# Designs tried in a protein design chat: VH-VL binders against Soluble guanylate cyclase 89Da (Gyc89Da). Part 19

Target 1, 197 residues: Soluble guanylate cyclase 89Da (Gyc89Da), of Drosophila melanogaster (Fruit fly) (q9veu6r1to197)
Amino acid sequence: MYGMLYESVQHYVQEEYGVDIWRKVCHIIDCKHNSFKTHQIYPDKLMPDIAEALSACTGESFDFCMNFFGRCFVRFFSNFGYDKMIRSTGRYFCDFLQSIDNIHLIMRFTYPKMKSPSMQLTNMDDNGAVILYRSSRTGMSKYLIGQMTEVAREFYGLEIKAYVIESQNDISGGTAGPIKLTDGPLTVIVKYRLDFD
Below, E stands for the ipSAE of ESMFold2; O stands for the ipSAE of OpenDDE; V2 stands for 0.75 times the mean of E and O plus 0.25 times the DockQ between their complexes.

## First folded at step 9 (VH-VL; framework fv_gimsilumab)

Design t2 (from r1 with heavy chain G99V; at its last look DockQ between E and O 0.05; V2 from the best seeds 0.00; counts 0 for: pae E 7.2 > 2, placed apart)
Fold by OpenDDE, look of step 9:
Parts: structure tokens; C-alpha cells; sequence
Structure t2 (fold): chain C 197 residues (1-197), chain A 119 residues (1-119), chain B 107 residues (1-107)
């Protein structure tokens, strides 16, 4: 993942918990970087490692930390001017959900090595929606919940409830890789239920 | 025409305070990250602080953290830098500069306002 | 932080000459490098970003090249108004850092 994502984490971890907590986190994971290169690619495992370390330092659960990181990302990129892009997807939150893949395609112009997930809105009803998440990354399920929750709140004024209803090849902490389903690439598949008005 | 005009600089004693202002015009102020940088004569610019478009996130250099406060008034297209507990090593020409969201380089700078901290 | 080293520190040149300025990064900054011109009594002016892209309203005589750790700013034919200090700046690694500058002075 790009350093930009880790910048968001560092920024808001420092803001919420203080610079000393961040230093402790870095020490635990033996991170020698006091900052991240915005456009450098870092190992995906670094994210869950930071979450585990933060959990150890703060007492928050791993899932909480990953969720928090997702929210951090949204809060961070909103400052990048991507709010306009999100708002341009449509008036309704479901419009955004359906446009996530397109957003990622646009982002590839700035971040050409980005490994974006696939997001598919499979069902929609009066009370919410079901989305199917596919990715080559593991352990990011709670991260995505944080992202979706924060986007809904900040851009659409919605307080949504998001939870995993099905999961294949995903693990907590990102310690294992994805599993090959068929003849396709190794993929993590997570189905989410989103409840909202 | 894009314009950034700094003001508020001057002579102050150590431990004193100053409030710098940067008046922006010629562009949509709220669409840009705003930064303060400072420069000692004969040296390159040094980053001091940044504030995002909506003013919800602020960042500071280690040398000024806890003493300086960046803020902005988007309604009046003005950027501020409150400088407290000033030190001799804060002496410099202070610039405001803009960064378009996600661009990461400073495309326009002001002319600077001088700050001198001396007993 | 990333250290940018510019060379030479000072360069005496005459109008019409080709000028080449160097900027070296302590670590790779890919192509996320900008060049600025600063005249006496003025704030910096953006010349180049992305290592090689001219900013708006910058004359064609200015060009940038390089990647990773080695960068060059070239002025194909120096004009009288080009005597100034030139700075490079990286924006790949936070915090952003500047070089110490190269001063172009009249010979």
C-alpha cells in the first residue's frame, strides 16, 4: 500500500493518542521511519502490525484500530480534494458504493501501482444494501467498514451500520495470504450488510 | 491574479508573541492547503506549519510545535499564524504559500513578512 | 528527513549562456521534485514540478530533468531577469525539504 495511507494513520494516531503513543507503536513494530514517503509502496502487513501495536499501547481492540484506520483514511483524503470526486458519484450513498471501482480507476492516474479492491453492490432495499468486496489483501475487512462508515457520515449525513455477513479467505491481522478460488487470482471475498435509511 | 500578502511581522523580545496574517485573493481559498514557511537569509526555505482546506487538521514542525498555532478564515480568505514563546532562532522571513489539494508542491508564495526576535 | 544538496553554491554567468543546476537527494524521491526561483526581495516562484513539468507561465528556456536522486534544472539561454537563487524541493517524503540553493550572479 502507498505511504499516503500510512501517513493518514500516523497523522490521526498522533492526533488522537499523542506522538508518544506513535513512537511506542513504531518501536514495537521496529519501524525505523518517523514518516512515510507519500508515493512509496510499503508492505501491506505494516497496517495490521500498526494496529496490533496500537492495540497493545491503548487497550483498544485490533478491530477497533483497523476500523479507526479506515476512518483516518477518509478524513485524510477529504483534505486531498477527493471529496469532490466522491460527491460527483451521485446524490445517494448507494451511488457512491456503485462508483467505488471507478474512483479507484481514476486514482490510478496518481497512484499507478495501486492495488484496488473490487466493490459490487449486490442487493439494495429500503433499509440498506449488501456489497461484495474482493481483494488480494487480507485483514482489511474492518478497515473497509471504517471507510464506508466515515464516508456515509461525512458526505451523505448517514449513520450506517456495517457488518460482515460472509467472509472467504480473509483473516484477522493479515498474517495469511488470500486463497485461490478457482482458476482466478488469489482473492479475499467479504460480504457486508449495510443498514441505513 | 493570485496574490498572497503576509503581514504582522516585526521586532519582538524573546518570550513574546506575534500574530501573522496572510491575505489571499485571486483564487478559491478554501480549495487549497495553506502553509507557513520561513527563511533565514542565505538559507533555503524551511516548512513551519500547514492547515488543510477546512481547517480541521493542522501540522507543525517539531521546532514550533506547542508554541505556534495555524488557523484560517475561509470566509475572509485569510491565513493566520499565532506565534507564542518566541525564540531568537525563530528569527526569519515568514512566507505563506498555497498547495492545491493533493498536489504537494507550493505553486504560489507571498512576499514574506519579517520576524525578528531579539533582546 | 531528506537532504537535498545543490551544486554549485554560486555560479557566475553571462546572459545568453546555457546554465545547468544540480540537485541531489539523500534518498530516492522518485520524480516528486520541484524547482523554485527566488529573486531578491521576493518570495519563491514555482518553475518546475514533477521533476520535468513547467509550471504555468514559465518560459520554455527552463527545463527540468532527472529522477530518484539526481535532478537538473537547465536554462537554455540565460536572460537578464534570470539572475536569482534557485531552490529544489522534494515532496515525496514528509516533511518536505528544500536544498540550500544555487545563486546565479552576473559575471
Amino acid sequence: as target 1 above (197 residues)
Amino acid sequence: EVQLVESGGGLVQPGGSLRLSCAASGFTFSSYWMHWLRQVPGKGPVWVSRIYSEGTSKTYADSVRGRFTISRDNANNTLFLQMNSLRADDTALYFCARVYKGSWYFDYWGQGTPVTVSS
Amino acid sequence: EIVLTQSPVTLSVSPGERVTLSCRASQSVDSYLAWYQQKLGQGPRLLIYGASTRATDIPARFSGSGSETEFTLTISSLQSEDFAVYYCQQYDYWPYTFGQGTKLEIK
Scores: ipSAE 0.023, ipTM 0.669, lowest interface PAE 3.9, mean pLDDT 90
Fold by ESMFold2, look of step 9:
Structure t2 (fold): chain C 197 residues (1-197), chain A 119 residues (1-119), chain B 107 residues (1-107)
Amino acid sequence: as target 1 above (197 residues)
Amino acid sequence: EVQLVESGGGLVQPGGSLRLSCAASGFTFSSYWMHWLRQVPGKGPVWVSRIYSEGTSKTYADSVRGRFTISRDNANNTLFLQMNSLRADDTALYFCARVYKGSWYFDYWGQGTPVTVSS
Amino acid sequence: EIVLTQSPVTLSVSPGERVTLSCRASQSVDSYLAWYQQKLGQGPRLLIYGASTRATDIPARFSGSGSETEFTLTISSLQSEDFAVYYCQQYDYWPYTFGQGTKLEIK
């Protein structure tokens, strides 16, 4: 993953839990980096490693920490101009949901090594939406729930409840990136329900 | 002057319920994380639960998870602990305490409210 | 979880004496240690955090030292209001735990 994701985590962990907690986290994971570089690629496993360490330091569950990190990235959007990109997708949150794959294509001009998931809006009604997620990464379901919840709140003034209703090849906790079970990498498929408040 | 005042303790039969309250004054309550701790006479305090300033993120000691619920009302500067399915080993003096976000030691405590669980 | 062991359990002393209280951790807690004073019928009062930093409005006669597993609280000239129970607390790793206390009594 690009360093900008980890920059957001560092920033908001320090703001929410303090610099001493961040220092402890770095010690636990034996992080050699004093800061993250926005355009540098870091190992995917670093995200769940940080979540596990933060869980150990704060008593929050691993799933809560991953959700929090998803929210951190959304809060960090203004540093990269993504807040303007999201606002330009349309008036309603579902306009954003339909635009996610196109947003990822646009971002690849700036971040050519980005591994983006497919996010397909498969159903929509006045009470919510269903999103079909496809990716080569496992363990990201709570992170994505955090992202979607925060986008809805911060950009559309909408409270949503997001949860997994079906999944295939996904693994809770501890792993990010392709998993080779037999011959090659498997596609992770997750169906999310988003209930609008 | 910072003040935390607990109330709602008392004598309860095993399996019963109590709701503790902590009235806060002298500081911006919504800027602080709040905790409940308990203390058996002759022993040190033991942490029970915490709630962040936002009011929705909550954490519990394993011994009380599923039985106790922490909550806060930032409009009325009040912290709560709903205690259900009480056991004899929940008998203690219960304190509320505050922590500023970024600090992990308790800078102000209340006087405590006693809870006794016995037949 | 990290166990804190305080010694002595009870200490009988006279006003004006220098007092040293000990706290030992079952594993390293770096310098993430706090000290509290608790008088009968009251909640704890924060004295020291970060092993050695005095909290606001705490008299200069209170000082803390130590790191890793061994910590001390020193009262340089004991006053009559200092007779109380003293607790150490670690905040390095969850869950954050307290010692069992040292009771400081008049001799």
Scores: ipSAE 0.042, ipTM 0.618, lowest interface PAE 7.2, mean pLDDT 84
ESMFold2 (binder alone), look of step 9: mean pLDDT 92; pTM 0.926

Design t3 (from t1 with heavy chain K58T; at its last look DockQ between E and O 0.71; V2 from the best seeds 0.00; counts 0 for: pae E 5.6 > 2)
Fold by ESMFold2, look of step 9:
Structure t3 (fold): chain C 197 residues (1-197), chain A 119 residues (1-119), chain B 107 residues (1-107)
Amino acid sequence: as target 1 above (197 residues)
Amino acid sequence: EVQLVESGGGLVQPGGSLRLSCAASGFTFSKYWMHWLRQVPGKGPVWVSRIYSEGTSTTYADSVRGRFTISRDNANNTLFLQMNSLRADDTALYFCARVYKGSWYFDYWGQGTPVTVSS
Amino acid sequence: EIVLTQSPVTLSVSPGERVTLSCRASQSVDSYLAWYQQKLGQGPRLLIYGASTRATDIPARFSGSGSETEFTLTISSLQSEDFAVYYCQQYDYWPYTFGQGTKLEIK
């Protein structure tokens, strides 16, 4: 993953829990980095490693920490202009949902090694929407739920409940767990329900 | 000056319920994380629960998870602990405490409110 | 979880004496160690944080030292108001825990 994701985690962990907590986290994971470089690629496993260490230091669950990290990235968007990109998709949250794949395509001009998922709005009803997620990564469920929830709240003033209703080729204990690229022809497929209430 | 005043303790039978309150003054309550701790006479304090400044995230000691609920009313500067399914080993003096921003030591405590669980 | 063991459990001393209280952690807590004073009928009062930094309005006769697993609280010239129970607390790893206390009583 690109360093900008980890920059957001460092920034908001320090703001929420204090600098001493971040120091402890880095000690636990034997982190060699004094700062993350926005355009550098770092191992995907670093994200769950940080979540596990933060859990050990604060008593928050691993799932909460992963969700929090997803929210951190959304809050960090203004540093890279992505907040304006999201607002330009339209007035409604479903406009954003329909535009996610195009947003990722635009980001690849700046971040060509980005491993972005496919996110398709497949159904919409009076109470919410269904998103079909396709990726080469396992273990992203709580992180993505955090991202979607924070986008809805910050950009559309909408409180949503997001949860997994189906998954394929992901972690059997739910869709949380170690992040890694899948081998061979398999694609991780997850269907999310978003309730707008 | 910073002050924290607990109330609502008392004598209750096992399986019963109590609701503790903590009135805060002398600081911007809505910007601080708040905690409940408890202390059995002759022993050190033991942490019970934490609530974040916005009230949406809570954390509990394993011994009370599912039985106790922490909440806060930022408009009235009040912290609460709803205690259900009380057991004899919940008998203690209960304190609310404030954590200094960016740190994890308790810089202000209340006087405590006693809870006794006895048949 | 990290266990803090304080010694002595009880210490009988006279005013004016120099007093040293000990706190031992079951594993390293770096310098993330606080000391509290608790008098009868009151909540704990923060004395020291970061192993050695005095909290606001704490008299200079209180000092802390140590790191990793061994910590001490020193009262350089004991005053009558200093007779109380003293607790150490680690805040390095969750859950953050307290020692069992040292009661400081008049000889």
Scores: ipSAE 0.148, ipTM 0.675, lowest interface PAE 5.6, mean pLDDT 85
Fold by OpenDDE, look of step 9:
Structure t3 (fold): chain C 197 residues (1-197), chain A 119 residues (1-119), chain B 107 residues (1-107)
Amino acid sequence: as target 1 above (197 residues)
Amino acid sequence: EVQLVESGGGLVQPGGSLRLSCAASGFTFSKYWMHWLRQVPGKGPVWVSRIYSEGTSTTYADSVRGRFTISRDNANNTLFLQMNSLRADDTALYFCARVYKGSWYFDYWGQGTPVTVSS
Amino acid sequence: EIVLTQSPVTLSVSPGERVTLSCRASQSVDSYLAWYQQKLGQGPRLLIYGASTRATDIPARFSGSGSETEFTLTISSLQSEDFAVYYCQQYDYWPYTFGQGTKLEIK
């Protein structure tokens, strides 16, 4: 994943939990990076490793940490002007959800090595929506929840509840680890229910 | 000057409820994570609960989870601890404390409010 | 959880004396250790954080040292207002824990 994601994590972990906690997290995972480069690619495993370390330091669950990281990203990307991009997707949150894939396509011009997930809005009703998430990455399901929740709140003034209703090939329970693909590329499939308050 | 003043403690029977309050002053309350700790006489403090600045995220010690609820009113600079289903082992002096911004030590504490659970 | 053991449990001292309090951790807590002073009828007061950094408005007579598993709080010259209970606290790993305290009393 690109350093931008990790920059956001570092920034807000330091802001919310403190510099000491971030230092400890870095120590636990033996991270030698004092800073992350926005356009540099870093190992995907670094994210869950940071989450596990943060969990160990704070008592927060792994899922909480991953969710928090998702929110961090949304809060952070406005610094890069991506808030305008989000707002341009439409007036309603569902418009954004339907436009996520397009957003990623546009972002690939700046981040050509981006491995973005696929997002499909499969159902919508008066109280919420169902989305289908597909990714080559494991363990990011809670991260996405954080992202969606934060976007809903910050850009559309909505408090949403997002939860997983179905999941295939995803890492659950706070275990961070590469799933050895024995039979080809593993596709993570997660179905989310979003309730709009 | 930073000040934290706890209130709401008292004597209650097992199974009863109490609501503690902590009035904060001397700092921007809404920007700080706040905690509740408790202390049995002759022992060190024990962490009970914390709430984040915006009040949307809360964490509890295993011993109080499901029974205690931490909340805050940033408009009135007040921290709360709703204690339900109280037990004898909940008897302690309860403190509200602030976590130093940028770290994880408690830089300011209140004077405490006593909670006694007894039949 | 990490257990912090303080010694001695009680120390009788006179004003003007040098006082050394110990805090031992059951496992390494690096330098993520704080010291608190608690007077009778009061809440704890932060003295030291990061094992050796004095908090704001803490007199110079208080100093902290140590790392990993062994920590020391030193009062270079005890003042009358320093009679209290002193606690160490680690914030290296959750759950954060406190020592049982050392009571300084008048000799």
Scores: ipSAE 0.066, ipTM 0.699, lowest interface PAE 3.3, mean pLDDT 91
ESMFold2 (binder alone), look of step 9: mean pLDDT 92; pTM 0.931

Design t4 (from t1 with heavy chain V99I S103T; at its last look DockQ between E and O 0.03; V2 from the best seeds 0.00; counts 0 for: pae E 6.3 > 2, placed apart)
Fold by ESMFold2, look of step 9:
Structure t4 (fold): chain C 197 residues (1-197), chain A 119 residues (1-119), chain B 107 residues (1-107)
Amino acid sequence: as target 1 above (197 residues)
Amino acid sequence: EVQLVESGGGLVQPGGSLRLSCAASGFTFSKYWMHWLRQVPGKGPVWVSRIYSEGTSKTYADSVRGRFTISRDNANNTLFLQMNSLRADDTALYFCARIYKGTWYFDYWGQGTPVTVSS
Amino acid sequence: EIVLTQSPVTLSVSPGERVTLSCRASQSVDSYLAWYQQKLGQGPRLLIYGASTRATDIPARFSGSGSETEFTLTISSLQSEDFAVYYCQQYDYWPYTFGQGTKLEIK
């Protein structure tokens, strides 16, 4: 993953829990980085390792920490100009959902090594939406739920509840264990239900 | 003047329930993480539960997990502890305490509300 | 869980004396240690955090020192209002824990 994801985690962990908690986390995972480089690639494993350490230091669950990190990245968007790009997709959250794959294409001009999922809005009804997620990564379910929830709240003033309906080729439960990049095509498939309040 | 005032303690039978309240005033309640602690006479305080500023993140000591539920109402500056399936070893003086967000030490405590669980 | 052991359990002293209270941790807690004073019928009051930093409105006669596993609270000139029970608390590792207390008694 690009350093900008880890920059967001460091920033919001420090803001929410304090600088001393971040120091403890880095000690637990033996992290030698005192800062992350926005355009540098770091191991995907680092994300769940930070979540486990934060859980140990604060008593928050692992799943809460991964969700929080997804929210952190969205909150960090203005530092990279992506807030403007999201707002340009249209008035409604479903306009954003329809545009996610195109947003990832645009981001690859800046981040050419980016490994982005495919996300397709497959159904929309009076109370919400269903999105079909395809990825080469396992273990991202809570992180993605955090991202979608935060985009809805911050850009559309919408409270949503998001959860996994079905999954294929993901790690058990979509939350436990390391995040890893699978070889080859997008073989991890997850169906999310998004309930709009 | 900072005030934390606990209430809702009392005598209850094993297996019973109590709901504790903590009324807060004199500070911006939403900037503080709120905690419940308990103390048996002659011993140090023991941490029971924590709720973060927005009320969605909650943690519990292992001894009370599944039996106690912490909650807060930021509009009315009130902290709650719902205590179910009470046991004799839950007998203690219960305090609410605050931590300024981002720090990790308790800068103000209430005077406590007693809870006695006996048959 | 990190165990904090305070000594002495009880200390009988006169006003004006210098007193030193000890807190020992079962493993290193760096400097993430706080001290509290508790008087009868009251909740604890924060005295020291970060091992050595006095909290707001705490008199200068209270001072803390130490790191890792050994910590000390010193009251340089004991006042009549200082007779109470004193607790140490670590906040390095979850769950945060308290010592069993040291009671300061008159005489």
Scores: ipSAE 0.075, ipTM 0.638, lowest interface PAE 6.3, mean pLDDT 85
Fold by OpenDDE, look of step 9:
Structure t4 (fold): chain C 197 residues (1-197), chain A 119 residues (1-119), chain B 107 residues (1-107)
Amino acid sequence: as target 1 above (197 residues)
Amino acid sequence: EVQLVESGGGLVQPGGSLRLSCAASGFTFSKYWMHWLRQVPGKGPVWVSRIYSEGTSKTYADSVRGRFTISRDNANNTLFLQMNSLRADDTALYFCARIYKGTWYFDYWGQGTPVTVSS
Amino acid sequence: EIVLTQSPVTLSVSPGERVTLSCRASQSVDSYLAWYQQKLGQGPRLLIYGASTRATDIPARFSGSGSETEFTLTISSLQSEDFAVYYCQQYDYWPYTFGQGTKLEIK
């Protein structure tokens, strides 16, 4: 994953928990990076490792930390001028959900090695929506929930409850990264229910 | 039926304080973002403040920031607006309103409570 | 901020007449426009959202049209209870803004 994701994590972990906690986290995972380069690729495993270390330092659950990291990313966008990209998708949250793949396509011009997931809005009703998440990476399901929740709140004035209702080939509470299967790459499929009230 | 009923308005001198209340009924209050708007006679409504469902996130118009405080009591289905350091230009009819979920239009409004700031 | 200009400011009409109200935006707001009705002594009531979608329990005589910068609220046959002030509101750009209103009064 690109350093931009890790920059957001570092920034808000320091902001929310303090520089000392971040230092401890880095020490636990033996991270020698003083800073992350926005356009540099880092191992996917680094994200869950940071989450695990943060969990150990703060007492928060692993899932909480991963969720928090998702929120960090969105907050990072809001603070650093990327909010226009999100707002350009529309003024309804479902418009955004339907446009996520397009956002990623646009971002590939800046981040050509981006391995973005696919998002499909399958159902929509007055009370919420169902989306299908497909990815070559594992362990990012809670991260995505954090992203969606934060986007809904910050850009669309919506408090949502997002939860996994179905999951295939995903690893819970474990390592994020490419799926290594004996018979070839497996696709992680996660179905989310989003409640809007 | 969704109902919003404002109260607490009145006449106050500049520098004074008022606390507005909005009683909500007919819907699950705790699940909705709530807003305060105000309207000067002969003009359109102007947004004043917003509070999230859980009451932890609050936003204000620049004109009232630092002086007004929005809060809510979900247990009693009540929205509040504490107004301090009131000025003449705060004179208006104050409405509480609900945002339709996932949107930015207001689907329900109260009848309003008048606030007059005058020496 | 986006300025919404409504016209006319006041319109004197009789029951049964067709009424057309205009709302012009200083810049494109796509279809993110709502219309409200406000009667004397009451709060605003949502009529139209998304420029053309009637809110729940709104009579069919009310219709909205337009996009980008030009919007119209139409009352096909004015009823006695329709005399009020009508406001448009954009929710495309923060801060969200309202028009100054059009007052429908009895001729």
Scores: ipSAE 0.032, ipTM 0.612, lowest interface PAE 5.8, mean pLDDT 90
ESMFold2 (binder alone), look of step 9: mean pLDDT 91; pTM 0.929

Design t5 (from t1 with heavy chain E54D, light chain G50K; at its last look DockQ between E and O 0.71; V2 from the best seeds 0.00; counts 0 for: pae O 9.6 > 2)
Fold by OpenDDE, look of step 9:
Structure t5 (fold): chain C 197 residues (1-197), chain A 119 residues (1-119), chain B 107 residues (1-107)
Amino acid sequence: as target 1 above (197 residues)
Amino acid sequence: EVQLVESGGGLVQPGGSLRLSCAASGFTFSKYWMHWLRQVPGKGPVWVSRIYSDGTSKTYADSVRGRFTISRDNANNTLFLQMNSLRADDTALYFCARVYKGSWYFDYWGQGTPVTVSS
Amino acid sequence: EIVLTQSPVTLSVSPGERVTLSCRASQSVDSYLAWYQQKLGQGPRLLIYKASTRATDIPARFSGSGSETEFTLTISSLQSEDFAVYYCQQYDYWPYTFGQGTKLEIK
């Protein structure tokens, strides 16, 4: 994954938990990176490793940490002009959800090696929506929830509850062992229910 | 000067409820994580609960989870701990404490408010 | 959880004496160790963080040292106001834990 994602994590982990916690996290995972380069590619495994280490330092669950990282990403890119891009997708949150794939296509001009997932809005009602997530990457289900939740809140003033209702070929559960974010031979399929408050 | 002042403690019967308050002053309250800790006489402090600066995340010790609720009112610089279903082993001096923004040590504590759960 | 063991449990000393308090961790906590002073009827006051850094407005007579599993708080010359209970606390791994305390009392 691109360094931009890790920059966001570092930034907000330091902001929310403190510099010492970040240092400890880096120490635990033997991270030698003092900073992340926005356009540099880093191992996918680094993300769950950071989450595990952060969990160990803070008492937060692994899933919470991954969710938090998703939120960090959204909070981070809002200051980099991507807010306009998101807002341009439409007036409603569901417009954004339907446009995620297009957003990724646009971002590939800046990040040509980006391995973006497929997002499909499969159902919508007065109380929420169902979205289908497909990816070759495992372990990002909670990360995505954080992203969607944060986008809804910051850009559309909407508080949503997102949860997994179906999952195939994904690794879940921070308590069952480390989740490895890697490109697997199988396609990960996750179905989310989004409830709009 | 940073000040934290706890209140709301007292004597309560098992199964009862109390609501603790912590009035903060001398710093930008809304920018700091706040914690509740408790201390039994003759023992060291024990962590009870934590709330994020914006109140979006709350964490509890296993011993109090489901019974205690931490909250905050940033507009009034006040931290709260709603304590329900109190038990005898909840008896302690309860402190509110601030965590330094850049680290995870408790740089300021209140004087504590006593909670006694007894029949 | 990480267990912090402080020694001695109680120490009787006179003003002017050099005092050394120990805190031992059941496993390495690197330098993520803090010391607190608690006087009777008061909340804890932060003395040292990161094992050896004095907190704001802490007198120079207080110093911290150590790393990994062995830590020491030293009071170079004990003052009358220093009689209190001293606690160490690790914040390396969750859950964060405190020692049982060392009580300094007047001899």
Scores: ipSAE 0.011, ipTM 0.577, lowest interface PAE 9.6, mean pLDDT 90
Fold by ESMFold2, look of step 9:
Structure t5 (fold): chain C 197 residues (1-197), chain A 119 residues (1-119), chain B 107 residues (1-107)
Amino acid sequence: as target 1 above (197 residues)
Amino acid sequence: EVQLVESGGGLVQPGGSLRLSCAASGFTFSKYWMHWLRQVPGKGPVWVSRIYSDGTSKTYADSVRGRFTISRDNANNTLFLQMNSLRADDTALYFCARVYKGSWYFDYWGQGTPVTVSS
Amino acid sequence: EIVLTQSPVTLSVSPGERVTLSCRASQSVDSYLAWYQQKLGQGPRLLIYKASTRATDIPARFSGSGSETEFTLTISSLQSEDFAVYYCQQYDYWPYTFGQGTKLEIK
């Protein structure tokens, strides 16, 4: 993942929990970075590792920490101009949902090594929507829920409840451990329900 | 000057309910994490619950999980603890306490409000 | 669940004496240790945080030291207003816990 994601985590963990907690998190995960560089690539595993360490230091659940990190990135958008990009997708939150893959294509002009999930709006009704998420990354479901919830709130004034209704090959966790291996390629598939207000 | 004033304590039968309030003044309440703690005479304080400055995270001690609910009203500078299904071992002096953003020690405490649970 | 054990439990002393109170943790808490004073009928008052840093408006006669598992609070010249119960508190790992207290009584 690009350093801008970790910049947002560092910034908001320091703001909400303080610099002493951030230093302790870095010690637990043996992270030697003083700051993250926006355009540098860092290991994907770093995100759930930070969440596990923060969970141990604060008593928040791992899932809450991952959700919080998703919200942190959305709050950080104005530092990179993405707030304007999101506002341009249309009047309604569903316009944004239909535009996510296109937004990722535009971002690749600036971040050519960005590995983005596919997000497909598969169903809408009066009370919400269903999103089909496909990615090679595992364990990011709560992070994505945090992102969607914060985008809805900040850009559309909409409170949503987002949750997983089905998943395949999605494994959560912050520390390394045995993973299930198969002979064939694996794709993480998650179906989200978004309830609108 | 920073002030924290607890209220709402009293005598209740087991199984009953109480709602504690903590009125805050002398600081920007919405920037601070708030906690409830309780103390049995002759013993050290015991942490009960925490709520973040914007109310987005709430955490409880195992002994009160599912029975107590912490909340806050940032517009009126007030912290609350709704206590349901009270038990005799919930009898204590209850304090609200402030944690400055970026720290985890309690820099200001109220005087406490007594809660007695007995038949 | 980090247990903090304070010693002595009670100490009878006279004004002007140097007093040293101990707090031992069941596992390392680095320097994330605070000290509080509580007088009868009052809420606790923060004295020391981060093991050795005095809180705002705390007299210089109060000092803290220690790290990891062993911490001390020292009152270099005890004043009459210092008779109270003293608590240590760790804030390294959740849940944050307090010691059982040391009562400082006038002899």
Scores: ipSAE 0.007, ipTM 0.591, lowest interface PAE 8.8, mean pLDDT 84
ESMFold2 (binder alone), look of step 9: mean pLDDT 92; pTM 0.935

